# VH-VL binders against Protein RTF1 homolog (VIP5): the designs that were tried, part 30

Target 1, 136 residues: Protein RTF1 homolog (VIP5), of Arabidopsis thaliana (Mouse-ear cress) (q9c950r261to396)
Amino acid sequence: VPTFEDVKEVTIRRSKLAKWLMEPFFEELIVGCFVRVGIGRSKSGPIYRLCWVKNVDATDPDKTYKLENKTTHKYLNVVWGNETSAARWQMAMISDGHPLEEEYRQWIREVERTNGRMPTKQDISEKKEAIQRTNS
Short names: E, the ipSAE of ESMFold2; O, the ipSAE of ESMFold2 at other seeds; V2, 0.75 times the mean of E and O plus 0.25 times the DockQ between their complexes.

## First folded at step 17 (VH-VL; framework fv_levilimab)

Design bb2 (from aa3 with heavy chain D56E; at its last look DockQ between E and O 0.96; V2 from the best seeds 0.84)
Fold by ESMFold2, look of step 17:
Structure bb2 (fold): chain C 136 residues (1-136), chain A 122 residues (1-122), chain B 111 residues (1-111)
Amino acid sequence: as target 1 above (136 residues)
Amino acid sequence: QVQLVQSGGGLVQPGGSLRLSCAASGFTVSSNYMSWVRQAPGKGLEWVSVIYDEGETYYGDSVKGRFTISRDNAKNTVYLQLNSLRAEDTAMYYCAREDVGDYRYWYGFDVWGQGTLVTVSS
Amino acid sequence: DIQLTQSPSSVSVSVGERVTIDCKSSQSVLYDSYNWLNWYQQKPGQAPQLLIYWASTRESGVPDRFSGSGSGTDFTLTISSLQAEDAAVYYCQQYYSYPLTFGQGTKLEIK
């Protein structure tokens, strides 16, 4: 089971998504990583879920939106728990912050509740190395 | 085309009840965040309530405990049940969409109904 | 609750002039590198319409003469080269936390 630190190291922030979105390696790099998706708000402000990226959807060029100073029609298909939670999100709704331990615990509980899939520690190690190479 | 059509409303006595309806076309209410916003005559806007795609609800302090937001997925309709009505509840009531289902975001009320007037008077 | 105060409460100006409307928040709405502040336009007899989100991003179809600026607690809506159809009430709105709240409105009239 990947630890909180393992997941944190492969969680991609909004600013990085914006930086990489037009690179030829974008989908290969981002698939299998985590993102914090803003799913609404409370009395205390925005609420995020830690979600696993399954693929990048760019099939409808009419679905454009602004991501920072760029315009795109790329969306992230993500999962929280299992495949029945699959949803397509604007990258503008991804947090630029780091995951919270409570968000990780909620993710673990939802995967267990739904008998969902998790990345292996090896999967995470490979994504960590890919991210490091891209940043260097 | 994307549209919200409201019905219900009218004159009601203090302490009475009323149910407002908001029927959607061109999108699915259960895949969106749906809100009610009201405006007293000659006054500004006041957010009333929201229902999320997964069913979670929130309410403004002035209506909490008296109003209930709900939806009927088969009819693609959002409701606002108004109970224990008071004179200060007199307003134009709007329903509004925030989240856009299959291509998700939630940064503003992008679709509004035409409004339904509720008057609370003895 | 986050209180929003707009100024002026009313303004009367001629076509072609520049108009500014200010919105002050009782609490910062800057979070996660976004300012969680919207602007709406409400024309007489109509429902409100979204103009600006994230404080400065124009909604699709909104003319370039509308612009938003500011950060944290102080925000401004600017209409450059006013048109007759811009006569309306303008509202700022925070969408950072519940309850969502609106400014009291600014009525813009054409002389």
Scores: ipSAE 0.811, ipTM 0.917, lowest interface PAE 0.7, mean pLDDT 92
Fold by ESMFold2 at other seeds, look of step 17:
Structure bb2 (fold): chain C 136 residues (1-136), chain A 122 residues (1-122), chain B 111 residues (1-111)
Amino acid sequence: as target 1 above (136 residues)
Amino acid sequence: QVQLVQSGGGLVQPGGSLRLSCAASGFTVSSNYMSWVRQAPGKGLEWVSVIYDEGETYYGDSVKGRFTISRDNAKNTVYLQLNSLRAEDTAMYYCAREDVGDYRYWYGFDVWGQGTLVTVSS
Amino acid sequence: DIQLTQSPSSVSVSVGERVTIDCKSSQSVLYDSYNWLNWYQQKPGQAPQLLIYWASTRESGVPDRFSGSGSGTDFTLTISSLQAEDAAVYYCQQYYSYPLTFGQGTKLEIK
C-alpha cells in the first residue's frame, strides 16, 4: 500500500533520465520506478499521469529522438492501471517536475478500477536506496 | 507511407451542414491525437478541434456547439460534422496528427491531410 | 487564450541572406523546463509542415539552416542562408494549452 510520499521518492524526472541514459545501471535502476508522462493538455496546460516503469525498450534503433543534449532510441514502457494501459513513451515526454497528490490519487483509483498491480513497500524501499546510491 | 486523405468538402448554403472525412493509412487514428485546423482564404491557421486516443474532445470557441469531431476506428477515419454553417466558416479544412503512436510523443502536427475546401455562400 | 503575434508580417529577401522572424506570446509558454512553441512552414498550395518544436528542436529532415531560439514569451525563427525553396508563410504555434493558437503568419518572398 504505497503512500504518496513513497511513490514521490521513486519518481524519476526527465533530467535524471537524461543524466543516467548511457550508464550501465540505467535499465536496472529505472525499471520499477515511476515517471510522470505527459498525455496531452487542457485549458490549464499539460496533463501528466503518474506511471510505473515496466522496462526500457531499445529494440528499434531507427526510432531516434533528442533527449536534452543527447540522441537516443530508448523508450520507457509504462503502465498506469494494468497491462491494458501499457504504452511506450519517449523519455522526452516525461516531466521534469514532481508528482502531484491528485496524480497519485488518480493512479490509485485506476489501479483499483482495473485490478492492477502495485509495487510493495519493500520494492519501493529498495528503489529509494538504489536511487540515493546513484546520486553523487 | 503515412498519409491522411481528406474528402467531403464543397459548396453549402448558410445554415447548412457538411461532413468532412479524413482517412488515415500507415497508422491507427485511435492510437493518436487527431485535430482539425482551418484556414480562411488569405488568412492564417485556426485550430478547430481535437479527439484524443482515449476519446476526449476539445473545440475552439468559434465552432463549439456547432461542430462535432468523431472517428470510426474500423474505417480508420476521423470526421468533422459541420452544422449551422456561417459565411465565416468558409475555409480550407486540414486534418492533422499529433504523433502519439506506438512510439509516443505529441510535440506538434507532424502529418497533415491535403486539405478540403468548404465554401459557405448563398 | 494565448495570443501569438509575429513580426514582420512580410519580408522580401535575396537567396543567401539571413532572415529572422519573431513571435511574441501574450503569456509565458515556458513550463516543465520546455518552451511549448512550434514553428511551421506552409508553401503555396500545400499543407503546413512542422519545422521546429520546443522552440529550438528541429524536426527530422529539416535543414540545419533553420533554427529556433527564445524563451518564455519571445521567440525567433532564423534562416541562416536563404534558399529559393524557402519561400513560404511561416507560423509560430503554442501547444501549451487549449485552444491551440497560431501566430498570424509571416510571408517570406524571394526578391
Scores: ipSAE 0.801, ipTM 0.914, lowest interface PAE 0.7, mean pLDDT 92
ESMFold2 (binder alone), look of step 17: mean pLDDT 91; pTM 0.938

Design bb3 (from aa3 with heavy chain V50I D56E; at its last look DockQ between E and O 0.97; V2 from the best seeds 0.85)
Fold by ESMFold2, look of step 17:
Structure bb3 (fold): chain C 136 residues (1-136), chain A 122 residues (1-122), chain B 111 residues (1-111)
Amino acid sequence: as target 1 above (136 residues)
Amino acid sequence: QVQLVQSGGGLVQPGGSLRLSCAASGFTVSSNYMSWVRQAPGKGLEWVSIIYDEGETYYGDSVKGRFTISRDNAKNTVYLQLNSLRAEDTAMYYCAREDVGDYRYWYGFDVWGQGTLVTVSS
Amino acid sequence: DIQLTQSPSSVSVSVGERVTIDCKSSQSVLYDSYNWLNWYQQKPGQAPQLLIYWASTRESGVPDRFSGSGSGTDFTLTISSLQAEDAAVYYCQQYYSYPLTFGQGTKLEIK
């Protein structure tokens, strides 16, 4: 079971998504990473979920939006728990902050509740190495 | 293509009740965040209530305990039940959508109904 | 609750001129590197329409003469080279937390 620290190391922030958006390696790099998705708000402000990136969807070129100073039609398909939770999100709705331990615990509980899949420590190690190579 | 059509307004005496309807076409209400926003005659906008795609609800302080937002997914319709009505509830009531559909985001009310007038007077 | 205060309350301006409308928030709406503030236009007899979100991003179909700026607690809507059709009431709105709140509105009349 990956730890909170393991997951933090492969959680991609909005600014990094925007930085890498047009790179040929973009989809290969971010699939299998985590993102914090803004799912709504409360009396205390925005609420986020820690979600696992399944793939990048760019199939509808008319669904454009602004991501920082760029325009894109790329979306992230993510899961929270298992595949029945799969949803397409604008990358503009991804947080630029780091995950919270409570968000990690909620992710663990939802995966367990739904009999979902988790990345292995090996999966995370490989993703960490890929991120490192990109930043070198 | 996308629209919200409202009905159910009218004249009601203080202490009375009324149900407002907001029928959607071109999108599914259960996949979106749906709100009611009201505007008293000659006044500004006041947010009233919201229902989330997963069913959670929030209310403005002035209506909490008296108003109930709900939806009927089979009819693709959002409702606002107004109870214990007061003169200050007299307003044009709008339903509005945040665009949280197949391509999810939620940064503003992008679709508004035409409004329905509620008048609370003896 | 987050209170939004707009100024001026009303303004009368000629076609072709520039106007600014200010919105002050009782607490910061800057969070996660976004300003969670919208602007709406409500023309006479119509429902409001979303104009700008995240303080400065124009909604699709909104003319370039509308621009938003500001951060934290202080925000501005600027309309350059006014047209007669811009006569409306303009509202700022925070979408950071519940209850969602609007400014009291600024009535723009064209002389």
Scores: ipSAE 0.822, ipTM 0.918, lowest interface PAE 0.6, mean pLDDT 92
Fold by ESMFold2 at other seeds, look of step 17:
Structure bb3 (fold): chain C 136 residues (1-136), chain A 122 residues (1-122), chain B 111 residues (1-111)
Amino acid sequence: as target 1 above (136 residues)
Amino acid sequence: QVQLVQSGGGLVQPGGSLRLSCAASGFTVSSNYMSWVRQAPGKGLEWVSIIYDEGETYYGDSVKGRFTISRDNAKNTVYLQLNSLRAEDTAMYYCAREDVGDYRYWYGFDVWGQGTLVTVSS
Amino acid sequence: DIQLTQSPSSVSVSVGERVTIDCKSSQSVLYDSYNWLNWYQQKPGQAPQLLIYWASTRESGVPDRFSGSGSGTDFTLTISSLQAEDAAVYYCQQYYSYPLTFGQGTKLEIK
């Protein structure tokens, strides 16, 4: 079971998504990473869920939106627990902050509740190395 | 064609009740965030209530405990039950959508109904 | 609750001129590198329509003469080179936290 620190190391912030959006390696890099998805708000402000990226969807070129200073039609398909939770989100709804330990615990509980899949520690290690190579 | 068609409304005495309806076409209410926003005659906008795709609800302070937002997924319709009505509840009531369907985001109210007038008077 | 105060309350201006509408928030709506503030336009006899979100991003189909700026607690809607069709009431709205709140509105009239 990956630890909070393992997941944190492969959680991609909105600013990085915007930076890499047009790179040829974008989808291969982002698939298998985590993102914090804004799912709504409370009396205390926006609420996020820590989600696992399954693929990038760019199949409808008419579904354009602004991501920082760019216009794109790329969306992230993510899961929170298992594949029945799969949903397609604008990258504009991804947080630019770091995951919280409570968000990680909620993700673990939802995966367990739904008998979902999670990455192995080896999967995380490989993704971490891919991210590091891209940053260099 | 995405549309919200409202019905209900009318004249009600103080302390009375009324139910407003908001029927959606071109999208599914249970897959979106749906709100009610009201506007008293000659006044500004006031957010009233919201229901999330997963069913969680929130209310404005002025209506909490008196109004109830709900939906009927089979009829693709959102409701606002207005109870214990007061003169200050007199307003045009709009239903509105934040689109979080198949291409999820929630930037604000992108689709509005035509409005339904509620008048609370003796 | 977050209160939004707009100024001016009304303004009368000629076609082709520029207008600035301010919105002040009782507390910051800057979070996660976004300003959680919208602008709406309500033309006479119509429902409101979304104009600007994230404080500065134009909704699809909104003319580029509309621009939004500001951060934290102080925000501005600027309309350059006004057209007759811009006569409306303009509202700012925070969508940071519940209850959602609107400014009191600014009525823009064409002289």
Scores: ipSAE 0.824, ipTM 0.920, lowest interface PAE 0.6, mean pLDDT 93
ESMFold2 (binder alone), look of step 17: mean pLDDT 91; pTM 0.939
ESMFold2, look of step 18: ipSAE 0.813; ipTM 0.916
ESMFold2 (binder alone), look of step 18: mean pLDDT 91; pTM 0.940
ESMFold2 at other seeds, look of step 18: ipSAE 0.811; ipTM 0.918

Design bb4 (from aa5 with light chain N38H; at its last look DockQ between E and O 0.81; V2 from the best seeds 0.67)
Fold by ESMFold2, look of step 17:
Structure bb4 (fold): chain C 136 residues (1-136), chain A 122 residues (1-122), chain B 111 residues (1-111)
Amino acid sequence: as target 1 above (136 residues)
Amino acid sequence: QVQLVQSGGGLVQPGGSLRLSCAASGFTVSSNYMSWVRQAPGKGLEWVSVIYDEGETYYGDSVKGRFTISRDNAKNTVYLQLNSLRAEDTAMYYCAREDVGDYRYYYGFDVWGQGTLVTVSS
Amino acid sequence: DIQLTQSPSSVSVSVGERVTIDCKSSQSVLYDSYNWLHWYQQKPGQAPQLLIYWASTRESGVPDRFSGSGSGTDFTLTISSLQAEDAAVYYCQQYYSYPLTFGQGTKLEIK
């Protein structure tokens, strides 16, 4: 089971999504990473879920939106527990902050509750190296 | 194309109950965040309640414990059950949508119903 | 709860003039690099309509004469060249935490 630190190191922030948006490697790199998705509010403020990126959807070119100073029609299909939770989100709704340990614990509990899949530590290590290579 | 049509308002005595309806067309209520917002005569807007696409609910402090938001997905309709009504609950009640379903984001209340008046008076 | 205080409560301005409406929040609504503060326009006898979201982004179809600015706790709605159809009540709204709250409104009248 990957640790919170393992998942944190492969969680992509909104600013990185915007930076890499137009790169030819974008889809290959981002699939398999995590993102913090803003899912609403509570009495104490914004709520995020730590979600696993399954693919990038760009099939409707008319679904254009602004991501920072760029325009795109790319959306992230993400999963929180198992595949029945799959949802398509604008990258503008992805957090630019780091994941919280409570968000990680909620993700673990939901994967266990739904008998979902998670990346192995080896999967995460490979993703971590790919991200680091891209940042060099 | 996208529309919210409200019904169920009227005159009711203090302590009474009423159920408001908000029927959607052009989108599905279960794929969106749906809220109720009210406006007392000559006054400003007050958020009342929300139901999320996954079913979570929240309430304003002035109505908590007395009002219940719900939905019927088969009828594509959101409801607000108003119980233990007070004179202060007299208002125009609006239902409103916050986000667009299949391509998820939320930027505030983008679609509003026409409003339905609730009057609480002896 | 986050309180929003608008000023002025009412203003009367001639067509073609500029008007500003302020909204002050009791706490910051800046989170994740967004200001979770929206503006609505409500014309007489109508439901409110979203005008500006995230403090400064115009909703689709909103004329360029409407602009929003500010950050954290202090926000301003500006109408740069007033038209007769702009007569309405304007509300700010925070979308930071529940309960969601609105400012008390600013009534804009055309002289």
Scores: ipSAE 0.669, ipTM 0.875, lowest interface PAE 1.3, mean pLDDT 91
Fold by ESMFold2 at other seeds, look of step 17:
Order: structure tokens, then C-alpha cells, then sequence
Structure bb4 (fold): chain C 136 residues (1-136), chain A 122 residues (1-122), chain B 111 residues (1-111)
């Protein structure tokens, strides 16, 4: 099962999504990565979930929004646990922070609770290399 | 159209109970976060409670232990059960949506019901 | 809990004038590069309506004369050219942590 460090290395922040938004490789790169999705509040402040990106949805060009200083109609379909949690999010709702170990443990527990799927360590390694090639 | 229609208010004596209803149309309550916000006559707004899309609930300190938020997904309706009512619970009660569904963003209360008056007096 | 204090409590202004409403938060609501501070308008007999979110972003359908500014703990709502239909009570609200809280409101009246 992938470790916290494995998942952290393939978690994409909002600023990187905005940076890569217009690149021809964007969807291929982002699918299979993780993102931190802002899902609400607690007594101690904002809370996030570590979610697995399943696809990029750009099918409705009239659904535009601002991401940083750019305008886009691209959305991330993400999963937490199994496919019944699938949801479509604006990338403006993705955190620009790094994942917390507690968020990783919650993700693992939810996948187990729901008999969901997760990437293999090999899947993560290949995605990590793809990200590194893009940053080189 | 997206709409929240409220019902269930009225006059109640101290210590009594009421159940407020908030029926949604044009969207699914179970795909969103739903809150109750109240406003005492001539006063400002006070957040009361929220129910998340997955069912977690949170309450303001003034109502915790006395009020219960719930929903019926088949009826697409959110409820607020008000128990052990006090005079200071007299207010207009609004239900409101935080949009976390498709093509929406989670930025605040974007849809409000029309309000339901609860009056607590002897 | 986060307290929000608005000033002024009320203001009476003529059509066409500029109005500024301040909101001070007891602690910073800046998180993840967003200010979790929103503005609502409530006209008499109506539910509140969202005007501005994240301190400065105008909700769809809100006229350009409404603008928001500020960061951290100090925020301002500005109406650049007041119209008669802008008479209302204005509230700031923090979306940082539970319990969610509102400012006490600012009543805007037309002279």
C-alpha cells in the first residue's frame, strides 16, 4: 500500500494546477495524482481531504471560473474511499498546502471501510517520474 | 429553479418543542452542506447548525443538546428539531445551502429559504 | 470563537455617494491564501443574500459598484455610487471555523 511519503510526492497543489493548466499534457499528468480538497470547517479551522484524481472534466465550456489569475472551465473529478464518493470540484477549492499525515491515514481508513481501490506503489512511482520530467 | 421552502414554525410555550422543515427543489440536499441560521427580532444573524453531505453535524453552543438537525434524502428535506425552547430562541429561522455539488464552489450560503418564525412565550 | 465587529452601526447617505463599511475580525481568517470573510445584504423582509466572498470576489449578478477589500483581520465593503435599492443591512461573516459568526450588521439608509 503506498506510504504517506509516496502519496505526498504525487499530491498536486493549487499553484501547480494553475501553472500547468494551459499545457497540452495537463490532463494526462494530473489524472492519477492526489489533491487536497477543502471540504468544510471544524472548531479549529478549515479541513481537507486527500483525494485521488480520476479525470479532468472540461465538457461544459460555459462553466467558467477563476483559478488564481486565469479563467478555466476544467474541473477535477476526485474520489475519497470508493466511487460512491466521486465528486466534481473547481480547482480553486484545491489546497495550496502539503498533505498532513492524519489526512493520509483518514484516506487509508476510508478506502478500507468502503472496499475502494487505491494506486499501487508502482503506479505512484510512474506518476512521480512523470511529474519530475515535467519539472526538469 | 433552485429553491428552499420552509415550514413548521409557530407559537410555543417555554419548554416546548417544534420541528422546522426545509424542502429543496432544483438540487439534492444530500450532495450539499445545509445550515440553519436564525435572527431574533431586530437583531443580527446567528449560525445554528449544519449537516454535511455525508451526515456529520455541528451546532452552535447556545443550542447544542437541545436542537437536532437531520434530513430525509428521499423527501429532499432538511429538518431542525427544537426542544426545551426558551424565550431567547424566539427568532426567524432560515435554512441555507453551502454548494459543494457539481460545477459549484464552497464559498458561503448561496441559497436561502424564506424564513420561518418561531415565537416562544407563555 | 471569532468575533466580527462592524462599523459604523448605521449610516444615512444620499444616492450617488460612496459608502464604506468596515469589519474587524478578532483573529485572522486568512488561510490557504484565501480570506474566509464574506459579505451579505439583507433587504427589509427578506432573507440575506451573498454579495462578496473571499473578501473581494463579487457573487454572480452583483453590480460592479459593490467591492470588497482587506486581508487577515481588517476588511472593507465599498459601494462606489449608492443607489436607492441598496438600502439594507449589511453583514460580514467568517467562514474560517465553527461556530460560523456574523458581524452585528450595518444599516444603510437613504437620506
Amino acid sequence: as target 1 above (136 residues)
Amino acid sequence: QVQLVQSGGGLVQPGGSLRLSCAASGFTVSSNYMSWVRQAPGKGLEWVSVIYDEGETYYGDSVKGRFTISRDNAKNTVYLQLNSLRAEDTAMYYCAREDVGDYRYYYGFDVWGQGTLVTVSS
Amino acid sequence: DIQLTQSPSSVSVSVGERVTIDCKSSQSVLYDSYNWLHWYQQKPGQAPQLLIYWASTRESGVPDRFSGSGSGTDFTLTISSLQAEDAAVYYCQQYYSYPLTFGQGTKLEIK
Scores: ipSAE 0.567, ipTM 0.851, lowest interface PAE 1.7, mean pLDDT 90
ESMFold2 (binder alone), look of step 17: mean pLDDT 92; pTM 0.939

Design bb5 (from aa5 with heavy chain D99T; at its last look DockQ between E and O 0.95; V2 from the best seeds 0.86)
Fold by ESMFold2 at other seeds, look of step 17:
Structure bb5 (fold): chain C 136 residues (1-136), chain A 122 residues (1-122), chain B 111 residues (1-111)
Amino acid sequence: as target 1 above (136 residues)
Amino acid sequence: QVQLVQSGGGLVQPGGSLRLSCAASGFTVSSNYMSWVRQAPGKGLEWVSVIYDEGETYYGDSVKGRFTISRDNAKNTVYLQLNSLRAEDTAMYYCARETVGDYRYYYGFDVWGQGTLVTVSS
Amino acid sequence: DIQLTQSPSSVSVSVGERVTIDCKSSQSVLYDSYNWLNWYQQKPGQAPQLLIYWASTRESGVPDRFSGSGSGTDFTLTISSLQAEDAAVYYCQQYYSYPLTFGQGTKLEIK
């Protein structure tokens, strides 16, 4: 079971997504990472969910939007819990902040509730190494 | 294509009840965040309530405890139940979609119904 | 609750002129590097239409003459070359927290 720190190490921020968007490695690298998806708000402000990235969806070139200073039609297909929660989100809706421990606990609870899959510690270690290879 | 068609308005006495309907076409209400926004005659806009795709709801302070937002996914329709009506509830009521859907994002209220007038008068 | 105050309350301006409308928020709406503030246009007898979101991003189909600026608590909508069809009431709206709230509106009339 990966720890909060493990997950935090492979959670990708909006600014990083924008930097990687045009890179040839992006669509393979982002699979298996986490992102904080904006899912609305409460009385205390925006709410995010910590979601696991399944793939990049770019199948409809007419679904364009702005991400930072770029225009794209790439969306992240993400999961919260199990595969029945799969949803396609604009990267503009991904947070540029770090995950909160409560968001991690909510993710764990939802995976348990739905009998979903999660990465192993080894999966995360490999993803962390892959990310680091792109940061030079 | 994408439309919100409202019904259910009218004249009602203080203390009365009314149910507003908002039928969607061209998209699925259960995949979107749906809100009600009202505007008293000659006045500004006041957000009333929202129902999220997963069913969570929120209400404005002036209507909390008296109004209930709901939906019928089979009819692709959002409802606003107005109870314990007061004169200050007199307004044009709009239903509106936030910009969520199968290609998910939410920037603001991108689709609005035509409005339904509710008049509360003794 | 976050209160939004617009100024001016009304303005009468000629076609081709530049118009600015200000919106002041009682609390910052800057979060996660976005300003959660929208602008809507409401023409007579119509529902409002989304014009600007995140303070400065135009909604699809909105003419370039509309622009938004500001951050935190102070925001401005600018119409750089007014057209006759721009006569409307303009509302700012915070999109940060519930309850969502609107400014009181600014009525723009064409002389």
Scores: ipSAE 0.848, ipTM 0.930, lowest interface PAE 0.6, mean pLDDT 93
Fold by ESMFold2, look of step 17:
Structure bb5 (fold): chain C 136 residues (1-136), chain A 122 residues (1-122), chain B 111 residues (1-111)
Amino acid sequence: as target 1 above (136 residues)
Amino acid sequence: QVQLVQSGGGLVQPGGSLRLSCAASGFTVSSNYMSWVRQAPGKGLEWVSVIYDEGETYYGDSVKGRFTISRDNAKNTVYLQLNSLRAEDTAMYYCARETVGDYRYYYGFDVWGQGTLVTVSS
Amino acid sequence: DIQLTQSPSSVSVSVGERVTIDCKSSQSVLYDSYNWLNWYQQKPGQAPQLLIYWASTRESGVPDRFSGSGSGTDFTLTISSLQAEDAAVYYCQQYYSYPLTFGQGTKLEIK
């Protein structure tokens, strides 16, 4: 079971998504990482969920949007809990902040509630190494 | 193609009730965040309520406890139940969409209904 | 709650002029590198329409003459060359926290 620190090390911020989105390695790198998805707001401001990236969707070229200073039609298909929660999000809705412990705990609880899947520690270690190589 | 058509409204006395309807076409309400925004005659805009795709709701302070947002997915319609109405609730009521569904984002209110007038007067 | 104050309350200007509308927020709406501040246009007898989100990003189909700027608590909507069709009431709106709130509006008239 990956720890909060394990997940934090492979959580990709919006600025990194924008930096990498046009690179040939983008889809291979980002699948299997985590992102903080903005899902609305509360009395205290925006609310995020810590979600697992399952794939990059680019199938509708007419669904363009601005990400930072770029235009793209790439979306992240992410899961919170199990596969029935799969949803396709603009990368503009991904946080540029680091995950919170409460977001991690909510993710764990939702995976347990739905009998979902999660990455292994080995999966995360491999993804961490891939991110490190890319940041070189 | 994408449209919100509102109905309901009218003249009611203080303390009365009304139910406003907002029927969507060209998209599904259950895949979007749907809000009500009102505008008193000659005045500015006031956000009233929202219902999220997963069903969570929020309300403005002036209407909390008196108004209820809901939806009927089979009819693709959002409702606003107005109870314990006051003269200050007199306004044009708009429904509005925040989210586009399968390609998820929410920047603001991008689709609006035509508005329905509620007049609260004795 | 976050209060938004617009200025001026109204303005009467000629076609071709530049118009500036200010919006001041009682609290910063800068969060996560976004300014959660929108602008809407409402023409007489119509529902509002979204013009600008995140303070400076134009909604699809909005003419280039509309631009937004500012950060934190101070925001500006600029119409660089006014057209007759721009006569409307303009509202800023914070999109940061509940309850969502609007400025009181700025009425733009063509003289």
Scores: ipSAE 0.839, ipTM 0.927, lowest interface PAE 0.6, mean pLDDT 93
ESMFold2 (binder alone), look of step 17: mean pLDDT 92; pTM 0.942
ESMFold2, look of step 18: ipSAE 0.836; ipTM 0.928
ESMFold2 (binder alone), look of step 18: mean pLDDT 92; pTM 0.940
ESMFold2 at other seeds, look of step 18: ipSAE 0.823; ipTM 0.925

